VH-VL binders against Peptidoglycan synthesis regulatory protein ReoY 2 (reoY2). Designs and how they scored, part 25

Target 1, 183 residues: Peptidoglycan synthesis regulatory protein ReoY 2 (reoY2), of Halalkalibacterium halodurans (q9k656)
Amino acid sequence: MGKWVSVAEKRQFLKWFLTQQLKRKDAKRILEYLLQHYHLLEQVMFTEEIRGRERTLVISTLQSDEPGFAFYLYRRKIEDPIRALGELQANPADPIYLILHFHGKAQNHQYLQMLDSESREYIKRFKQFQAYKEETDSLIEAVLIENEKKMLLQQIDEALDLKDERRFKDLVKKLQELDRRSS
Below, E stands for the ipSAE of ESMFold2; O stands for the ipSAE of OpenDDE; V2 stands for 0.75 times the mean of E and O plus 0.25 times the DockQ between their complexes.

## First folded at step 10 (VH-VL; framework fv_pimurutamab)

Design k4 (from d2 with heavy chain G106S; at its last look DockQ between E and O 0.52; V2 from the best seeds 0.00; counts 0 for: pae E 2.6 > 2)
Fold by ESMFold2, look of step 10:
Structure k4 (fold): chain C 183 residues (1-183), chain A 121 residues (1-121), chain B 107 residues (1-107)
Amino acid sequence: as target 1 above (183 residues)
Amino acid sequence: EVQLVESGGGLVQPGGSLRLSCAASGFTVSSNYVHWVRQAPGKGLEWLGIIYRDKSTDYGNEFTSRFTISRDNAKNSLYLQMNSLRAEDTAVYYCATDKYSGDSYSEFDYWGQGTMVTVSS
Amino acid sequence: EIVLTQSPATLSLSPGERATLSCRASQSVSSYIHWYQQKPGQAPRLLIKDASNRATGIPARFSGSGSGTDFTLTISSLEPEDFAVYYCQQYSDWPLTFGGGTKVEIK
């Protein structure tokens, strides 16, 4: 039911992934160990879901907003890559689920082809959510800027009515700065 | 008793093709890792590539376009297909097994006797 | 590609003498170095695994040491059968590479 990924394909992709800087430099040792020890690499499966009953590695590049490293095994979370490597070595026949975080993941066709169907759909939904969030934040900012502009114009009118020259000049400066920010 | 026997070497002209065979006994090629390595006369060793248990392969950079490693599980044998042969491909060609030993890899513990390929006009 | 430089190219010694063979890597290979012996007309034979571990059936007079970029094979007292060519090999990164060899010959 799933697509099986060859050792050569996994090696090619991980070598590319390692051209990027990792948030946790010591996590590089795990990936390099897997590349050298292909009986473990055979057990690697790319996913986007932490599997509570399975071994799951999470490794992130510097450009990602995600945490740099975590290893999940049953009810344990291991944040030391060296200890995580020891667990992989002790159980070489068990699956190793690998979550990679890097810039451009949702557009990386090679990576997406290596994921299972559930993980591919997760990335699609996450990309859509991020786009909606960005649009929503932009709309909220525009409304806030417009409301502040209306308040400044009202306050400018008040300063003119009271002949308060200092306040008028200060408010005009603020209005001009607000216009610059919204351009 | 692990044994590897290469065959298929000989004299070929530049631009020709040749398929080498590696017959294995004492272990199952589909359950292990096997490499091809060559040695030009009077020179050092050069790694050509590996075939993994899943049949996928990796090659040395200079060989990816001209050489193909494959496996026939029914015959317990591996093959090296060499195309567009050149004079510098003249060498003894070995297959070598890479048995997992826990903490080390790519240790060539069993080698065949080698088969000689001569590329000459 | 990791280059392994072996020195000396030729080592001329007498039986009973101590041989020291050097292998230097162009970048760190940690301890991912193997050593092989090759006699004329034969395939290479594995001697030392992972810089320091003797392969099965290898006499105690063979020992290896080193880590990082500098590695040494030592033969504590040469026997007549030890006159051969010795190669180092790394598996730290692809492609796998071998050194150019050190020929140990009778003086």
Scores: ipSAE 0.434, ipTM 0.738, lowest interface PAE 2.6, mean pLDDT 86
Fold by OpenDDE, look of step 10:
Structure k4 (fold): chain C 183 residues (1-183), chain A 121 residues (1-121), chain B 107 residues (1-107)
Amino acid sequence: as target 1 above (183 residues)
Amino acid sequence: EVQLVESGGGLVQPGGSLRLSCAASGFTVSSNYVHWVRQAPGKGLEWLGIIYRDKSTDYGNEFTSRFTISRDNAKNSLYLQMNSLRAEDTAVYYCATDKYSGDSYSEFDYWGQGTMVTVSS
Amino acid sequence: EIVLTQSPATLSLSPGERATLSCRASQSVSSYIHWYQQKPGQAPRLLIKDASNRATGIPARFSGSGSGTDFTLTISSLEPEDFAVYYCQQYSDWPLTFGGGTKVEIK
């Protein structure tokens, strides 16, 4: 069960969200409809996970890496916002779980406050994972740069041994460029 | 038959407080959305606030700090607590229900007869 | 807040005449507007839902039209009991707001 959030809070947040550019422009209509019908808005619960057979809307901004729109109904995925809206209109009393993807979601205090505890934990774990991934990627990059540097240095030594001035100069330039990129 | 009956109105001094009641019959208040609307003498209608099925509330911006809507499910009644009353709060106060029937409308389907509140020194 | 401006403030007509009442919103409200009738000493009564749908029990002479910012309530032929104040109300945005009302009075 989602965290209790007032209709006013939901409305305020969704109004802000609607100022964002959506990947699916036609999904905007759904959110507008929710805002304009507090009967439905009252049924909206913010979440981060698709659970079971819960009626779940997924809407993403342009800056998100997630799909622009999806509507999950009884394990059926609907990708047409119009159809999704129709279903909502036909069943206004049923809960609506809403997943929103937007840049800075994990740092958005207002959004996090509207999430249930499980979803908050999910976000926390995701953040940790992202942090680890970034660290790993950075380490990998560092190793690659170091290896490339070693190779260049070996080649430089070889060029020196062979008294190949042209090659030496070229390799030194490459090394300098590499150093600039790694700094 | 759906009925709403407001009570609790009367004369109050500026700065005073008053609690209005709205008794509902013919429907369950906890299953519906109920609003408070007021009308100053000879003036138009002004929406004050709403109480949702989950007992959460929203108010007009100017009323949030002074007015409080609540509900007693056992009594099938709603209340409007008004504090720091002003002369401009003089009005007939109505409770009205947006009867939930599966539709997504936000209309005031049923109204009480209203209760008059007069704020005067 | 969304401001609803009703015009005219007063409309003087005779029984049998057509009444046209206007409600203009400060911003688009789509079709999320209702109309109410209020007679003296009575509570308002819902007339039209969502701009164009008559409420239950409302005579066919009442009709609503419009979308976006401009809405119209029409009484095709005024009956004596139709002389009252009419209000529009929007629910497109919070807070809910009413128009200032149009008084339809007998000429």
Scores: ipSAE 0.782, ipTM 0.882, lowest interface PAE 0.7, mean pLDDT 92
ESMFold2 (binder alone), look of step 10: mean pLDDT 89; pTM 0.903

Design k5 (at its last look DockQ between E and O 0.66; V2 from the best seeds 0.00; counts 0 for: pae E 6.6 > 2)
Fold by ESMFold2, look of step 10:
Structure k5 (fold): chain C 183 residues (1-183), chain A 120 residues (1-120), chain B 107 residues (1-107)
Amino acid sequence: as target 1 above (183 residues)
Amino acid sequence: EVQLVESGGGLVQPGGSLRLSCAASGFTVSSNYVHWVRQAPGKGLEWLGIIYRDKSTDYGNEFTSRFTISRDNAKNSLYLQMNSLRAEDTAVYYCATDKYGDSYGEFDYWGQGTMVTVSS
Amino acid sequence: EIVLTQSPATLSLSPGERATLSCRASQSVSSYIHWYQQKPGQAPRLLIKDASNRATGIPARFSGSGSGTDFTLTISSLEPEDFAVYYCQQYSDWPLTFGGGTKVEIK
């Protein structure tokens, strides 16, 4: 149930993807082959799910945490791009599911519009989780800053009680820096 | 037998427009990949663009704004609409395809071409 | 866009002689090169595909070689029907481009 994606759209996006550095340099050959063999490119379907009854390519850029290359053929996993290319050449009419891992995927509107509905829903949930995490991290930072300010004020009071001019000046500088950091 | 026949060429003024046709027989244009290529008199070959099976198109950089490739599946034909024509567009225009459904960019089949002359 | 430079522009030879035609790419095209033959008044004809593979029906006297940026078309012994213009074409990157051609003519 995916959105229909034109060959021209697939070609333009994959050309852009290939401007990035891949974790497996030899996987570049597969994408270049697809770009020059339109009948294979027509069979490409972007997804985020390995399809156990179908062929799935996984290709990752250097900045991704994911493995650089894998090709899933039914129940087998092939990690050699040359062998994977041979399978694509031997079975040109079968669907080619393609999972791409790259930095900024969840914010790439063009990519998201090419995904099937199930893959789009997964990325939507991931975006919601990341937004929640950012809000939580911001609250934690604010609490840490507040606690440090309270400790500095206490130490300033102690320095005044002891008439320790050097310590007082140092602590006031630290408090001023903390105020600038939290503004 | 695969055949491609171009038509619609002729004399046109600079700044004018012209639509070329390519009629196919022996294969179905909707199941294949068809390109337009041109050749100025006494000069080399220049690739213009392609129409894919899904009717999406790609063009050479110099032609994206002025030329449009389209297809009529019912007539088993494709078209090249050329606008804002210039003297340097004077050429024989060919349609070409890789009949075997392979997109290696190899042109196995060519028409005989249609001549376009852009002259004041 | 990838520029293909063919040399020589004209090659004047007699039947039976060996012809060597060069095509140089402005950047690596791996082996994604085709060669075409064009006789006067005719459309081009596919000759060699993927740098070295003869197209269907092409005589054994035609051979192609090279990879990366430098490619060669060789005609081992010219026949009268081989006097024509020859073009290289790359499909490594879009847009597709052709070389300027080499005319092989009878001396």
Scores: ipSAE 0.064, ipTM 0.610, lowest interface PAE 6.6, mean pLDDT 85
Fold by OpenDDE, look of step 10:
Structure k5 (fold): chain C 183 residues (1-183), chain A 120 residues (1-120), chain B 107 residues (1-107)
Amino acid sequence: as target 1 above (183 residues)
Amino acid sequence: EVQLVESGGGLVQPGGSLRLSCAASGFTVSSNYVHWVRQAPGKGLEWLGIIYRDKSTDYGNEFTSRFTISRDNAKNSLYLQMNSLRAEDTAVYYCATDKYGDSYGEFDYWGQGTMVTVSS
Amino acid sequence: EIVLTQSPATLSLSPGERATLSCRASQSVSSYIHWYQQKPGQAPRLLIKDASNRATGIPARFSGSGSGTDFTLTISSLEPEDFAVYYCQQYSDWPLTFGGGTKVEIK
């Protein structure tokens, strides 16, 4: 259920994408080839999911945490861009699903518009997940800071009880530093 | 035998509109990529645009707003709608297509062209 | 857009001579360039595909070479019917563009 996207739109986007630094430099050739052969570009559908029966290219920029290149052909993973390109050339009429990983893709309006509805939903869920994760991490950090503060305060009390001026000063300094970090 | 026949050319005033036709035979227009190319008198060739198999179109940047390529599958024909014509639009207009429909950006077959003259 | 510059604009030669036509691209087009021949009053005819492949029915005296930005069309020995205008055309990027053409004329 790929969203219909014009060749022109695909071309424009991929041209932009090619301005990015790719993890696999040799993968660039595939994209260039697609751009230069619009009969293949017509077959390109942008997606976010690898589906077992779909011929799928995965290309990532340096800023992505994903592998630089993969080509899935009938559940076989090909990691050689040259081989992948050969397959595309040999079967130009078959659909090509393209997964692109790049920084900010979830916020890239143009990319999102080219995705099928399922892929868009996938990205939406991913965003939500990231948001939750960030919130969770923030909460954890807050708890850790609070715990550290509590410990420092206890230690400060102890230093006072022991009339350890030096330790007291050091601990207070640590507390102040922690407070600055948490504000 | 693959043939393309352009028609619809003629004299038109600046600001006017004209619709050119390209009748195809020997192949199905819906299965191929068809281009429009023009040539001003004594000048070179200029690509105007393309209609893809899915009927989507792409144009030269300067033509996007004034020219529209369309296709009628039933008539196995293509059209070039030209609006807001200018004197510089005076040219022979060709439709051209790929031989195999595998879009390697070449023009294997050409029509004879139709002359459009924009003059007051 | 990619600009294709053809040189020379006019080439005056005699039958039997070798013709060398140049096409330079403003940026790399790899091998995604075609050559056309156009005679007066006729539509262009595809000569060379992808820089070096003769189109169907094209005589062996026509050859193409080059890659990247510099391309050459060569006619090894000019026949009378070869006197025409030749155009290069790229499809590396949109819009498709043609060179300005080289006129091969009889000296």
Scores: ipSAE 0.801, ipTM 0.897, lowest interface PAE 0.6, mean pLDDT 93
ESMFold2 (binder alone), look of step 10: mean pLDDT 92; pTM 0.941

Design k6 (from d2 with light chain S92R; at its last look DockQ between E and O 0.51; V2 from the best seeds 0.00; counts 0 for: pae E 6.0 > 2)
Fold by OpenDDE, look of step 10:
Structure k6 (fold): chain C 183 residues (1-183), chain A 121 residues (1-121), chain B 107 residues (1-107)
Amino acid sequence: as target 1 above (183 residues)
Amino acid sequence: EVQLVESGGGLVQPGGSLRLSCAASGFTVSSNYVHWVRQAPGKGLEWLGIIYRDKSTDYGNEFTSRFTISRDNAKNSLYLQMNSLRAEDTAVYYCATDKYSGDSYGEFDYWGQGTMVTVSS
Amino acid sequence: EIVLTQSPATLSLSPGERATLSCRASQSVSSYIHWYQQKPGQAPRLLIKDASNRATGIPARFSGSGSGTDFTLTISSLEPEDFAVYYCQQYRDWPLTFGGGTKVEIK
């Protein structure tokens, strides 16, 4: 069961969201329509997951990596906002699940407060996963840099042993560049 | 027949409180959206707030701190609790319903007769 | 909030004449505007829905037009019972707001 959110809270948030640039400009009409028609807004529930046969709207800002618009109706995907709007108008009493994608949504306190508990947990897990991924990637990069440095040092030693001044200078330059990138 | 009947109006001193009632008949208040609107003597209409089907409410910005709308489903009635009343709150207070028609929204289809509130020292 | 400005404040006409009432919004309200009639000592009555749709039981002499910021209520031929105050009301944004009203009075 979704967290109860007042119409006022929904309206305030969606009003803010509408100030953002949407990937699908025509999706704006849907949100405006919801704000205009409080009976529909009352039926809106914020979520992060597409579940079962739930009627679900997905709207994304330009800064999001997600598709700009999708409407899921009983496992049917509708990509036309006009058609989606028509369905909403035809069935105003049915629940509306709304997924919004925008930059920083995981840190947006207002948005998080409107999400159901499951969706909040989902975001939390996702954030944790991203953090771990970033850490892992950083670690991998560090290891790669270290290995490259070791190889360069070995090559430098070899160049010195062979009295290859040209190669030595080139290798030292590469090492210096590597050090600058890793700092 | 849809009817709304306001009551509870009267004379109150500045700083005082008053609770207005709106008794509905011919429809279920919990299935509709009900508003409070007031009209100062010789002046225009002013929207005060709304109570939604889920009992949540919205108010005009200037009324949020002083006015509270509530509903009693068992009595099929609404209430407007007014606190810290001021002289400028003197008005006829109406309850009005937005009857769900499926095509138009945000309108006031049915009105009560209103109840007069006078705030004076 | 969206401010609705009605003009004129008072309109003096004779029965049978055409009445044209204006409602201007401070920002676009699309077609999300209603019109009401209020007679002395009575509650308002809904006349026009969504800028141009007559409410149930409203005579054909009443019509509404406009979109965006400019709206018009027209009474094609005034009847004696039409002398009243008329209000526009928007629901584009919260809070809901009314215009200041236009009083149609007998000349």
Scores: ipSAE 0.637, ipTM 0.811, lowest interface PAE 0.9, mean pLDDT 92
Fold by ESMFold2, look of step 10:
Structure k6 (fold): chain C 183 residues (1-183), chain A 121 residues (1-121), chain B 107 residues (1-107)
Amino acid sequence: as target 1 above (183 residues)
Amino acid sequence: EVQLVESGGGLVQPGGSLRLSCAASGFTVSSNYVHWVRQAPGKGLEWLGIIYRDKSTDYGNEFTSRFTISRDNAKNSLYLQMNSLRAEDTAVYYCATDKYSGDSYGEFDYWGQGTMVTVSS
Amino acid sequence: EIVLTQSPATLSLSPGERATLSCRASQSVSSYIHWYQQKPGQAPRLLIKDASNRATGIPARFSGSGSGTDFTLTISSLEPEDFAVYYCQQYRDWPLTFGGGTKVEIK
């Protein structure tokens, strides 16, 4: 099911992750503690899923929209890093599921390779959905621009028919600005 | 009694290769963390790298391209493969470990006696 | 990488005197400093763990103190077997690094 990740790989990635600014500064201490205590680091598994029957640590960088720190234990949420450390130390042989939120996660090759297969597929599908959404929004914007252009051309024709010189100049200016927005 | 014994040192020409061995007794290498450290004559100590329980490795920055740490669980032994040797690699080479001694990590409780590598033409 | 600077480079003292050895880190290492003793032709011997905790079998005359960037090894009354080179080592971050050593020699 989930892929095993070496201690060296976990250490390398977490050292990189800690170069970024965290939303919750005291959450940094937990990751630093894991880096210094190899027997706990061995139990870390990277995931994107909060596990209802297991413990999950959630830590976010400043540029993420996610909460800065949370620890889920048996479907309860703990927001105190000191308590979270105590629970990790009390059960050192149990898995530590770790969710990291940071900018560029879906394009981070190192991170994706460390995730379990279900979490990796979730990120892949989410990115495909975002790409399709952006493509659809771009097509809709292009149609809206063309419709606005048609309306301006009709209004320009009307201004010419009525010999309304001020309206004509204003509408031509709008049309020129609209043409600058489209490629 | 925990014991580490290095071997395989000797005289080698620049550009050559050498494999050092570290035979362990009194503990299981697959259940512990083992490091290699060297000391040039008259100089200080320099950390080379570690092998973890899972056989993954980390190295000092200058050694990642030329040195490889490996382990043979059946022989309870570790190895340091050294390639493209240079005169500045002349040193006594130690293997060192702790035997998980509480809440401290990265200390070296047990050292071998070292093996001398001389790189000279 | 974290640089450890030991001072003095050489400390000339007589048996019975108090030795004070300094180790300064280039950035905070909290308390993640170990101390070693090395005699000529021998491997290093662990003395002090985590700045202040004596390793097993180390006499009470050895003590360590400090945190952050400044650390001290003290030998309260030098014995003849204490004349050696002493190294500090940090494990806050990798690569693991050692200080350059302080040689404690007989005056």
Scores: ipSAE 0.078, ipTM 0.621, lowest interface PAE 6.0, mean pLDDT 85
ESMFold2 (binder alone), look of step 10: mean pLDDT 91; pTM 0.931

Design k7 (from d2 with heavy chain N32Y Y100W; at its last look DockQ between E and O 0.49; V2 from the best seeds 0.00; counts 0 for: pae E 2.7 > 2)
Fold by ESMFold2, look of step 10:
Structure k7 (fold): chain C 183 residues (1-183), chain A 121 residues (1-121), chain B 107 residues (1-107)
Amino acid sequence: as target 1 above (183 residues)
Amino acid sequence: EVQLVESGGGLVQPGGSLRLSCAASGFTVSSYYVHWVRQAPGKGLEWLGIIYRDKSTDYGNEFTSRFTISRDNAKNSLYLQMNSLRAEDTAVYYCATDKWSGDSYGEFDYWGQGTMVTVSS
Amino acid sequence: EIVLTQSPATLSLSPGERATLSCRASQSVSSYIHWYQQKPGQAPRLLIKDASNRATGIPARFSGSGSGTDFTLTISSLEPEDFAVYYCQQYSDWPLTFGGGTKVEIK
């Protein structure tokens, strides 16, 4: 149901992905092998979902919080890229599901076009949630700044009433810094 | 017994266009990876590009904008469309097949006899 | 792109002699090298695949060796039909590239 992805598109994207630093350096060997063995590359499907009864590769760059490498098949998880490569070679006609974790994935239009529809929708929802969270955090920060400003103004009034020139000057300096932060 | 026959070569002036054909017999062309390779007179071999089984293509850097590889499965044939031809494009043009065979790829097992393209005024 | 440098450009030898042809890559290509033979007016013929594996029907006098950046084609005892041009080709990365060729000619 997803978009059909050509071998040329897969090659182009994986070449780009390999310019990045991986968490598991030996996982590069799997991607390099796929690029050279285009019969296997024909079987690659980009996804964001581990498929329980299928084989799924997970490969991550350094900036990702995800595991650097995992290979899932049936009821097993393989964490050695060389062993995983052997399993791919044994079944060259079976689908190879590939999850890539890298910086800027939600804004990478080429990658999003290669995903199945469910995976693409997941990333779209994540992008929308991130925008909502940033908007909410901005509102919270503005309220906190205004509350601190009110407290400083109250303390300035007290320093004026007590004729405490040193305290007044210190509080005005703090207020000026707070105004600078809000702009 | 597999055969490839190139055709469509000839004399073309600089800036012109030409479409080469590669007719396959003895095998189904869509089950192979097919390449175009050229050889200028007295010179070595130069890879132009590949067409994958899904009909997507990759090209040598110099050829991406000027050459297009395509396949007609009904005619068991491939084509090389060449545009904006230059004198340095003068060469014999070959099509060559590559099929998956174990762990070995990019081997050109079957070649045509070639078709000559001459670009001159 | 990966440059393949073949040397020498020309080998002048007699029938029965050993020919040694060199192919050097500008970066490692592991063992992803093929060798071809080409006679005048003919298309190239595959000789050696993956650095060392003879293609089907290729006589045992042809052998290949090497890995990484340095590769050798050896013809142990030249026959009259072996006087031709020989090319190495890499498939480690796009674009696929060929060496400039070594012409083996009768002395």
Scores: ipSAE 0.438, ipTM 0.750, lowest interface PAE 2.7, mean pLDDT 86
Fold by OpenDDE, look of step 10:
Structure k7 (fold): chain C 183 residues (1-183), chain A 121 residues (1-121), chain B 107 residues (1-107)
Amino acid sequence: as target 1 above (183 residues)
Amino acid sequence: EVQLVESGGGLVQPGGSLRLSCAASGFTVSSYYVHWVRQAPGKGLEWLGIIYRDKSTDYGNEFTSRFTISRDNAKNSLYLQMNSLRAEDTAVYYCATDKWSGDSYGEFDYWGQGTMVTVSS
Amino acid sequence: EIVLTQSPATLSLSPGERATLSCRASQSVSSYIHWYQQKPGQAPRLLIKDASNRATGIPARFSGSGSGTDFTLTISSLEPEDFAVYYCQQYSDWPLTFGGGTKVEIK
C-alpha cells in the first residue's frame, strides 16, 4: 500500500516539478491539467515502477537520461501526451500512477516521502547499485593505469638497455602523462 | 434531497474561537469535496478552504493558521474551527459541496443557508 | 493568487433588456471559471460551469463565453427574478478565488 500523500503535498511538489525543464514540452499540459483538477490530483500516486495494469504516466526533465514521456495503459504504451491527456479526461475516476524522472530525485526528500514503500526501496537499491558500480569502475581504472605504468616502466628499461635515447624520452613523457591523469 | 445546514454562528469577541458545523443530508459527505466560503455583510464571496475525500485540506493563504476544516463521517458533518477571530471575520459562513460528476470540476453546486458570525467587542 | 475583476460593479437595466457582465482574470485560467447568482438573503446558486455550460435547471437566457483571461456572462432578456448579484469563480489555481461581483439592479 502506497504511503498516503495529501493533495496539497502532491500539488506543491508538482508545482515545483513544473519549474523544471521537461524533455517533452507538451507533457507539461498533463501536469497542469492535474493541478487544475483536484479530483484527478487526488487520484495520483507517485511511483518508480511500471506495473502491468496500472495506468502510469512517465514524465522526465531534460537533465534526465530517461525518455521524456510515456503513458502506459493496460500494457499499451502511448507516447503522445495529447492522447494520454484525452484518456485521463475520459476516465477521471481511475487511479493515476506517476513516475517522474529528474536530476537528483534519489536525494530529493520531498519526492521520496511521496513514494510508496516499494518505490522507495527500489530507489534505495538503485542508489546502492550505482555506488557499487562507481566503485568498481574506479577500481578497474586504477588497475588499468597500474598495468600501463608497469608496461611503460619495462619499456623504459628496455630503451635504456638499448641506449635508445629517443624512445626513452618518448616513454618517459607517456609515463608522466599517465601519472597526471591518475592524480 | 441534498441539503446542507450550517450552525454554530453567533457573537464572539475578538481573539475568541468558534466552531461552525455543516450537517449534510441526502448524500454522504465522505464522497464529496466540501468547501467553506464566507461573505461579509454587503461584500463578495471569499473562499476559505476545502476538505478532500481523503480528509486532507487546503486553505486560503490567510486562513491556514487560524482556520481548520474537519469532517466527521459518522455524523455526516463538516466543521470549521476558527481561532483568533478578528472583526474582519464577521460574515455569513457557507459550506458548499463540489458534487463531482466526472465532467465538471471545482464548482459549488450545493450550498447551505449560511450561519452568521459576528466578531465584536 | 488569481484575481478576478468583474465589471461593471453595478448594472442598471430594465426587464427585457440584455445584460452583459465581464470577468477578467489576472492570468490565464483557460476555461476553468464558474458563474454564480446570488439573490438577497440567499446562498449563491451555480449558474454557469466551465465558462459556457449552464448548470442544471438554468434558463436558456443565461449564457457564458470566453477563455483565457476574459469571460462574459450574458442574460439575453432580463426577467424580474434575474436581478441579483453575479460572481465569477476560478479553479485554475489555488487558492480558489471569486470575483468582486456584479449587481444587476432594476432601472
Scores: ipSAE 0.673, ipTM 0.861, lowest interface PAE 0.9, mean pLDDT 92
ESMFold2 (binder alone), look of step 10: mean pLDDT 90; pTM 0.919

